# Ledger of designs, part 35: VH-VL binders against o27280

Target 1, 266 residues: o27280
Amino acid sequence: MDSMNVPEVLEIKRIVEESESVKTFIFSWDFRREVRPGQFVMVWDFRDEKPMSVSLIDPVRSEIGISIRRVGEFTDRVHGLSEGDLLGIRGPYGRGFELMGRDILLVGGGIGMAPLAALADEATARGMRVDALVAARTADELLFLDRLEAAGVNISTCTDDGSCGFKGFAHERLLTLEENHDMAAVCGPEPMMFQVMRILDERDVPAQLSLERYMKCAVGICGQCCLDDTGFRVCAEGPVFWSQELSRVREFGRYRRDPAGRRVPW

## First folded at step 1 (VH-VL)

Design m26 (framework fv_marstacimab)
Fold by ESMFold2-Fast, scan of step 1:
Structure m26 (fold): chain C 266 residues (1-266), chain A 118 residues (1-118), chain B 112 residues (1-112)
Amino acid sequence: as target 1 above (266 residues)
Amino acid sequence: EVQLLESGGGLVQPGGSLRLSCAASGFTFSSYGMSWVRQAPGKGLEWVSAISSSGGYTYYADSVKGRFTISRDNSKNTLYLQMNSLRAEDTAVYYCAKDEYFDYMDVWGQGTMVTVSS
Amino acid sequence: QSVLTQPPSVSGAPGQRVTISCTGSSSNIGAHYDVHWYQQLPGTAPKLLIYGNSNRPSGVPDRFSGSKSGTSASLAITGLQAEDEADYYCQSYDSSLRGSWVFGGGTKLTVL
C-alpha cells in the first residue's frame, strides 16, 4: 500500500492508560489502507506533528491504536485530550516488521514494547510461538504485560532495579535464556538494542530492530539516513532494519548525533 | 493472477558468471519474501537462497555461499540471482518462488535451465 | 545426503490408498516445524500440495491429506488416479543447518 500524505481528522474513540506516563489512543481505521506492525503514523494536534508507532491493529473492530509516552510539550498536550477529542493522522509510513519461521523472540524496552505488542498479535494469529522479554527501569514502566498474556505470549520480565522479574538489563537476561528462535524483533533504547543484537548474532538468530530516530526519514523530514562507516548509505526508509544491515554501522549503539550533528555518547 | 517468470539461464563455462531474473506480477511483490530453488537433472529439489521482502536479510545454502548473490528491485517487481564462479555441479533448473512467512513456497515459476559445461 | 528421508518410490493401483512418509529429526520436524508437500508432474515446476502439515490450497482435491507425528510426517492419497503419477517432496525447516529450508529426497509415485 502507498502511504497517505493528507491528514484525516479522527475522533479519539478510546484511551487506555498503560502507565503513569503512557497512554494508548484508539481510532477507527479503514483497513482498505493496510497497516503493518512496525509502521508509524504522523500525529497532528493542529499545532505540531510527531511520528508515533502503531501499537494496536484490529481489523475486526476496524481500529488502530497509538501509544504515546509523556516526554515533552507535544506529548503533554496530547495526554491532556479526552475521548471524543480530535487529532489529525496521516500514514501509515515506513518499513514494518517481517515475520519468518515458527518461533519468534520479542525484546522490548519501555515504550519500545508498543510496536512489538502489535507484532505479537499478528504472530500469534499466524500460529507462531512467541516469547517476549519485556524490560524497563522499574516495574511501573513495564508495558503491555496483560495484552501479551491475553495473546498467549510467553513473557519474561527484567527491571534495572529488580522490582519485577530479573534484576538487570535486557541483554543480561537474554544471556540466561537458551531457547532457539527463528527470528527476533527488538525495540527500545539504542544501547539495549545493540547489546541484544550482538548476542543474537552470536546465536545465529536473524533480528529486526526498530530505530525511532529513522521514522522521520520515511516521510522525507530527517537527513540522518547514512549509517555506514565506510560511506555506503543505508537507503532503507526505516524504522525497521535487519541486523545484517546494522552490523556494519559504527554509530549503532555507541553514539548518536545531536541536532547540530555532534557526536553524543548514549 | 499471481505469476513468476524466470529468465537469464543458458550455457556457461566453469568459472563463468550468469545473472538470473524473475519477473513477478499479480501480487504486492514488496510484501513477500522470495526464494531460489534448483533441481539438477534427474535429482531432487535444493533450496539455494532467500531474501526478505525489504531485501534487508538474505540467506544462502552453504554450497553457494560466497559465490551467489540474491537481490531484488521492489520498484520493478523483479528478483535476481547473480551467480559467480560457476561449477559443473551448479547445473540445474532454477526456480523462482514466492514465500509465505519464509515457511513454504506457495507460487513457483516455470524455471530456467543453467548448464555449466565446457 | 537429505536430512528429510522419503522412500524413493511408492506404487498403487487405481482407487487404492497410498502413503508417502517423510522422516526427520529433532532439529526439524521434531522441533515442531511444520511440514509442507509439493507435487511435481513430469516436465513441470513443483506445485504446493499441502502446507502447515494438513492444509490444502484451493484447487487441491480432498483425496490428498497430510499428517505429522513426532519426527515424521505423512502424505496420504486416497482413490488413486493415473494423473497422480508424479514426484512428491516434503519440506520443512532445520534449525541445525543455520536455519534453512530442507527438502526430502523425493518420492516417485507410480499408478499401476
Scores: ipSAE 0.369, ipTM 0.734, lowest interface PAE 3.7, mean pLDDT 86
Fold by OpenDDE, second read of step 2:
Structure m26 (fold): chain C 266 residues (1-266), chain A 118 residues (1-118), chain B 112 residues (1-112)
Amino acid sequence: as target 1 above (266 residues)
Amino acid sequence: EVQLLESGGGLVQPGGSLRLSCAASGFTFSSYGMSWVRQAPGKGLEWVSAISSSGGYTYYADSVKGRFTISRDNSKNTLYLQMNSLRAEDTAVYYCAKDEYFDYMDVWGQGTMVTVSS
Amino acid sequence: QSVLTQPPSVSGAPGQRVTISCTGSSSNIGAHYDVHWYQQLPGTAPKLLIYGNSNRPSGVPDRFSGSKSGTSASLAITGLQAEDEADYYCQSYDSSLRGSWVFGGGTKLTVL
């Protein structure tokens, strides 16, 4: 068995308060274990285990960051932790984003900005021009704005209530933007991603989208994250998919499987 | 040592097909995009096709769209170019090249000659 | 006919300085895209000479230099040597041609 499948007990080095519901937990990381934006790790609090996106990759400080939104019992426990406390981390897993071209568009909604923030850092470090459309329900839920700005990212914001930036949804804001990019990376609620993908396809912009599904094993064995029709496993073939791949996935943007395997609509 | 080795070239009649292969060694093949570039005898370089590291996206020059298919097998460290409906103007040395972030090509093979003639 | 325009030939005596120009447009060399250069010796495969406008790969002598300004790029060779006789190609990316890598027409350098 690969050593990457054994959780490593790591100390929380520091905690960044991103918003009322989102915290980034920073860990020391041995970069002999490669990690790419778009990949995820399994976080173990010694009771339960959940997949979380890597939101920070800092080889200079030898650190990674994992951004976690408080949404249930597991995340409630994790959000109760302090610096110096321990978590189990195994991974990274899955297919991360690919970078190509010179101009990249990032479209993120809510916690979906987590993997995109990491991608932004890499892209800017490589001298790429990065535009980011950051979406949230309200202004106080917009994530990583200061970090993105500091990295040299050109930011556009949109909020459902208009409290910051464009009033409306990400795909609506995207329609108002005329500039095309060499590629796009998208992550957020699937209804958002679905609409964004359609627009990008019409504009012939290659797009990668990161899906979120219930994951159990993270190693492509249990099948809990399997997508209908295609047999794609989000943990193995994803979570990052090209738009062409997702075009084959019937359930994309329409429904998902709950932990019991039942179809539940978005 | 980083190395690319092309094979599969040869003589073919117009309308025929060939499949080129490129064996990669000395680097993590699955981490890099790959390209095919060709050079007609006595002419300049022409980009033909490119494929992303995972194979998730492919690019083609207009001159070969619909006729050529680029693919890769990362488990075999091999790049492929399926060439169908070949034309005389496809006659060239075909080079396999390793891409850096789909920006430039830092490693080239020695090329394989494709001749399309009746 | 090439998207990027190069002079078909340049020449110089040993020890001299020569320059090869590469002219493009806003969709390729413009503000957002880098220019790269390749050297092709007679009967051999191309070799990366300059990447990212002005960077030299390992093994490339410092007498080779690249620069970019606006929609044009230039390769300069100082202290010209007989072994520099080759074809030189500039290369960039063109956003107007989705996913297209574009080459110059090539420049034949003759050492007199």
Scores: ipSAE 0.014, ipTM 0.558, lowest interface PAE 7.6, mean pLDDT 92

Design m27 (framework fv_marstacimab)
Fold by ESMFold2-Fast, scan of step 1:
Structure m27 (fold): chain C 266 residues (1-266), chain A 117 residues (1-117), chain B 112 residues (1-112)
Amino acid sequence: as target 1 above (266 residues)
Amino acid sequence: EVQLLESGGGLVQPGGSLRLSCAASGFTFSSYGMSWVRQAPGKGLEWVSAISSSGGYTYYADSVKGRFTISRDNSKNTLYLQMNSLRAEDTAVYYCAKEGDFYFDYWGQGTMVTVSS
Amino acid sequence: QSVLTQPPSVSGAPGQRVTISCTGSSSNIGAHYDVHWYQQLPGTAPKLLIYGNSNRPSGVPDRFSGSKSGTSASLAITGLQAEDEADYYCQSYDSSLRGSWVFGGGTKLTVL
């Protein structure tokens, strides 16, 4: 049996409440299945299986963490679990973030900070300077600030309502930041990522963006996924893409899919 | 700068033993899996053995299982390959390779192992 | 016998496009493991050329590109140059053998 493609039933070792709507579930992990920031696992509650980004990678403790936002029936059920309960975990899957240079910018919106928190840990362990722009609708939805601070990350915040840090959107805050970076990693709502990518492209900062909607394509759930008029196939390559790849995708930042699979504007 | 430097290769008679070492620098050694990959003269690449980042799990190609032992010392940033019961078909350049996400992002220059009487 | 199948050789003239195929099975490329490519210049160690199906490390020119579909992958080289003469190896991971990295047999590229 292949351990990567067969779910392992793992005990929830620890649960961290990140906010009223987000919890991190921590498991013992066998690091013969190496996990990199930006990769995801399939989480199985013995009824449904959903892709979740890995938010903690700790080979010293032999632990991984998976941060889950409560947004529907599956996540509601998982949020009802306690330490000692069991979940099936399969993976990791997808391509992770690549680190280059000395200085990295992380731009995260809401739960998109989860994979970026794991990346921050790796970048700081490699001796990189890490600046994080953490964005949310309200102060209560800003995630991982304590963890980023403990890792030595330089943190900027913004909230749509102005309840913490800069009042406004992530891209508006980014325009007020004057520091140069060798690369950036971006994860959050697609319209936010599109605006941030545009600014980073104008500054000649290479960026990697993590797209949740392509996680299913990476595990082969979508057999003939082709995103737009370019003929570009991305279905097996997500969730992390370079900004140059996404500039060719007409859908990125402009359209979403409704439950029927139809293109609708953001 | 990531560097991997192999040593310990040489000429050995069939049935003999050699221990290869790989000194790693320029990255957090304890965070990455490591592999040995070999190449016989004029032939292709063959994965030989791998070890997890913690050292808790080891893997071997069927051709070397039971004869070779991979190990690591994270405090010394060093990877090892103990080769016993060597055969003529083990003659190859042995490369130390650093694992990324199921690929090998950095390779050493290799060390030659010749098994011949 | 290699687990991943490559043509033993490919050739092209300067400025042309060549492609090198890598054919796997349901237990490796078909199991959604990425395909990576290595370039080995004569007398040197292999060097990572493409990782994660289509990504280039720093210093690799954009003339090199990778793609993957189903159980197969391809390396494309455009604007072929004399210094591209080398052996090229694809590599993936095989789920039917726990913990196994698998290589193609290698393709010798000759620039005519």
Scores: ipSAE 0.000, ipTM 0.373, lowest interface PAE 19.8, mean pLDDT 83
Fold by OpenDDE, second read of step 2:
Structure m27 (fold): chain C 266 residues (1-266), chain A 117 residues (1-117), chain B 112 residues (1-112)
Amino acid sequence: as target 1 above (266 residues)
Amino acid sequence: EVQLLESGGGLVQPGGSLRLSCAASGFTFSSYGMSWVRQAPGKGLEWVSAISSSGGYTYYADSVKGRFTISRDNSKNTLYLQMNSLRAEDTAVYYCAKEGDFYFDYWGQGTMVTVSS
Amino acid sequence: QSVLTQPPSVSGAPGQRVTISCTGSSSNIGAHYDVHWYQQLPGTAPKLLIYGNSNRPSGVPDRFSGSKSGTSASLAITGLQAEDEADYYCQSYDSSLRGSWVFGGGTKLTVL
């Protein structure tokens, strides 16, 4: 196995509490090792290993951030850690986002904003105009608003209960937006992404979407993250896909495979 | 030194096909978008098609949509333009151009495409 | 039929100042997109002359300058020389055409 596939034990420098359920863990990073928005790393707590998106890329401070939502046993353990504690990190893996154009639309739902926040930083640094549609169930679950604002991002919020911004779903808010963009990047619940992609396609806006699947190896050999019919491996050919690629994926927005390989509806 | 060398031009009948190639050197090819720009004899410049650095995005002028296909092989530092259903109005010198930030900082010498019966 | 409008020709004597205009719309020059200029000598490929409204690539004399205002841009050439005789094209990006690079019709500069 390649040396890059061996977890590097890193100390947690800082922990940012993004919301009640989301924390960002900050690590020192050697930027001779390239990392791109949209790529993921495998986080190892010395018991289990899970893929996590890179949410912060800071070459100035030589740091990266990994945002983790508390959703199960693994993440419960990780959320129990403190600054100074250790985690194993290997990667980065997968295909990240590609930036093109002057105007970019980011559409994120929940923890899906993690990779998009990193992308926003890069886009703004390049002088791009960035609009972000940030969606969540409630106001207190909206992520990275202050960070995005500080970066110069134009933010539109959307909440299921209307506690902040537009009341409704991201695709519904998108329908009310008249401006077109040169490209879009989308990440969040797959049903959301599915609807958003359809709207963007109708508007002829090139779109990239980041998928979430069960990943075991992260290097394209185990097949656990393989998409039906296409043979796409989310860890290798993704997790970022073009809308044209996803149009070929029958299961997209419809179902996923659980760790046992069974179909699980969204 | 940046070099762009076009090839594949020639004489073709209306309805025919040609495939243009552009060999790039002197820069990290996979890091930049590329475009094709054409110039009819005695006329101005017309953007034809563009492709992003990884090939994920392709763009076409309305005049060539559905007929032309832009592609690239980053392992070979080569840009391609597949031209199908060629028309007389497609007659032009076709330039390969390296993209900067929505401009073209380097151009090839061009390859002539003549569509005539 | 060009998206950007240029005068078809301009002329000047050696040492004079000439200006070439480029007029667009709100979807290209009038937006936050920059205007770029190219010089094409007779029988040669175009060469980047000005990028980002007013920046000169290395090797381009300071006699050449560019500016942008509203939906229009301008290329100015001071101290006109015989070797400046060429076709000049402005170029921008049009968001309404979904990723289309757009050129002016070109201006033929004659040095008298």
Scores: ipSAE 0.012, ipTM 0.526, lowest interface PAE 8.8, mean pLDDT 92

Design m28 (framework fv_marstacimab)
Fold by OpenDDE, second read of step 2:
Structure m28 (fold): chain C 266 residues (1-266), chain A 118 residues (1-118), chain B 112 residues (1-112)
Amino acid sequence: as target 1 above (266 residues)
Amino acid sequence: EVQLLESGGGLVQPGGSLRLSCAASGFTFSSYGMSWVRQAPGKGLEWVSAISSSGGYTYYADSVKGRFTISRDNSKNTLYLQMNSLRAEDTAVYYCARDYEDLGFDYWGQGTMVTVSS
Amino acid sequence: QSVLTQPPSVSGAPGQRVTISCTGSSSNIGAHYDVHWYQQLPGTAPKLLIYGNSNRPSGVPDRFSGSKSGTSASLAITGLQAEDEADYYCQSYDSSLRGSWVFGGGTKLTVL
């Protein structure tokens, strides 16, 4: 039995309020267990279990951070927790981002910035130039701006209502940017990612995209996160995919499956 | 000890094909990007191609785009360079090198000679 | 034609100081990208000599030093020795050639 599959009960070391709806929970972490940006963990509140992206990897402090958006009953409970409270964490799981080149573009929407923030830290630590397009519906939903800036990331913001930065969607802002990058990492609402990927493909920029799907086992057994046509399991072959892989996935940007396995349009 | 050993070089006619291999040992191969660099006789170094640690990304010099294909098998600790449509100007010693972006090419093989001649 | 420009040759007597320049542009050696240097002894594969503008790998004597300023870099060798006779290459990344490493044309160092 792999130790990573057994939830480890961890104390919430501290909580960072990122926005009205997003909190980052910090845990002490034994880095003998490797974790990569783009990987996820299963968070267990002793009632239910949900996959969450790692948003902070700090080997210096021996900490990881998990950013959670308040969206339902599970996350409501978690958001009600305080420092010192306990959560079960198992993982990490999945394929994380791969870094290559010197100039990296990050495109994130909403909570999708969580794994990208971790990636930004790694990229900057490796001496890469990092540009980040951070998108949200409104200014108050933009995530990790101060953290990214402190890391030396060049930030462009985009908001639906124009309350901060470019007024419009991420792909629209991207069209106004002339500079090409060696690679891109994308995470956010799937319709956003779909449009962004198209633009990046046209520009011949290699891209990695992190998908979100209903996930139960996280170990590639239950098949709940399986993508149509390819058989890709988001928890095993993903959640990070190359654009070339996603080009084979019919459902990408079109629909997802709900917990009952039904197709639900985006 | 880190070791890189190239093989597959030889004499080939223009328009022909060769496949180079680079056997790696002494380090976690799957954790590093790899590059091919070539050197024509009596000339300088020319970067040819690079591949990311997992093989997800590949890069090519303009001089070889469309003709050369870099790949790797991490289960075999081996880097490959498929060279098609070879030209006389491709004649060179081909080195494989461990590619650590911010640390340079910190390890090199001894090279394998490729001669393209009629 | 190399993207980075080096003098084709330099020479010095034992014990002297020599410098090798590497001139690029804002797209490669500029403040944005680091420069690496390689030593290639006759009949051998290149060896990493300096990485990250001024860092020495293990085993490289401290008489080798590197620096970068603006769009140029420089390799300095103090206390020149006979075994330093070799070809030296600078290397950087060029953003205009996406994903591409670029080398200088190389400098032949002769110890008189």
Scores: ipSAE 0.022, ipTM 0.560, lowest interface PAE 6.5, mean pLDDT 92
Fold by ESMFold2-Fast, scan of step 1:
Structure m28 (fold): chain C 266 residues (1-266), chain A 118 residues (1-118), chain B 112 residues (1-112)
Amino acid sequence: as target 1 above (266 residues)
Amino acid sequence: EVQLLESGGGLVQPGGSLRLSCAASGFTFSSYGMSWVRQAPGKGLEWVSAISSSGGYTYYADSVKGRFTISRDNSKNTLYLQMNSLRAEDTAVYYCARDYEDLGFDYWGQGTMVTVSS
Amino acid sequence: QSVLTQPPSVSGAPGQRVTISCTGSSSNIGAHYDVHWYQQLPGTAPKLLIYGNSNRPSGVPDRFSGSKSGTSASLAITGLQAEDEADYYCQSYDSSLRGSWVFGGGTKLTVL
């Protein structure tokens, strides 16, 4: 019961409203506890705990940000909080993204842009050329466009309904882009990530994909986070995986496992 | 295999009380929120109450606030609904459901009938 | 009265397509909360049919699909079969009723 992974109670320093449904909660952070893009933390409201990707990592200001989409009971309660209120933060956990080469492609769908925004900041700070393909169902669900632009990222957008940028899906937009990249990072709905991965594999672009699936155990002892065929645990070995690793997983893009280990199609 | 089994339903007079139970198996019960949903004969689904994974936070529909109490015992993998001051309008099949925000109510029990008769 | 509005009934012949609408407001579907769909066969408990607007659980055939636009969602059923005859319910979360899951009134699908 005396786990070394005890939540630290932190004051909400600032709240940024990213959209009608997404807020970024910003905390002062002691970077003696390192945080990398692609890692997650457990957010505790003193009743329930949920995993959230880190969306801002700012060692100069000594701040981290956690972007939360309002989905139901826990997230609605957290969205009701104000600057000065307290949340428990445990972590970070998981494998972060690896940066390689000089030119990187980011492909994000909806809230999947959150961990990619943190990665974009690190990549641009390292002098890399960053191209981002930002996808959503509608224009008002596109996230972090102003932040990405301010960071010097080259942005392409697409929406399912055509309300902003290309009308269609991320993989359809990607097919119209003739740019070569040293690596890619992808985060969003699994069917989107699967289609994007196939195109990148065909182009010989190594890709990292963030599977923000059901994470039940931040300390990596929970078997329900396993991927089919490989035995990978998302909370322990992920959430970031190379495309070569995922090509061996029969369930990727087809189904996932629920907490009972049952296959659930996408 | 995830299973939810409701019990405790029956016939009760208006103003009476009943306690419903939902026995859960096949998953880590303490990691999930839980809900009660009811359905009057021949009518639609109505959400009644929800409880957080730890039991620390509870939610109620306006129609049952002050009369119903949701609770859970994570050591026994059991969800409860204490129903007081029952009305004829509370007559329904009561379903236990596993509650997760991105999956909705992904598993349901078979239901238990509560009849409030005058 | 339901917070989410569905037509009370819809009908089609075997092999045809039907759609079932679910209309919400700015405090639920319009606030970008996801829509889930449930199928209830006569005399049985509801079963999750579509979650997160458009995803299918295990065992749900691809002729069932979901979509969302603005304050509304739709369930589409193609290639209708006799066994699809059931009640269908949409569900979302409502921020103005903090802590509240809300259901549509239900749609009875009759396969002619």
Scores: ipSAE 0.006, ipTM 0.546, lowest interface PAE 10.2, mean pLDDT 83

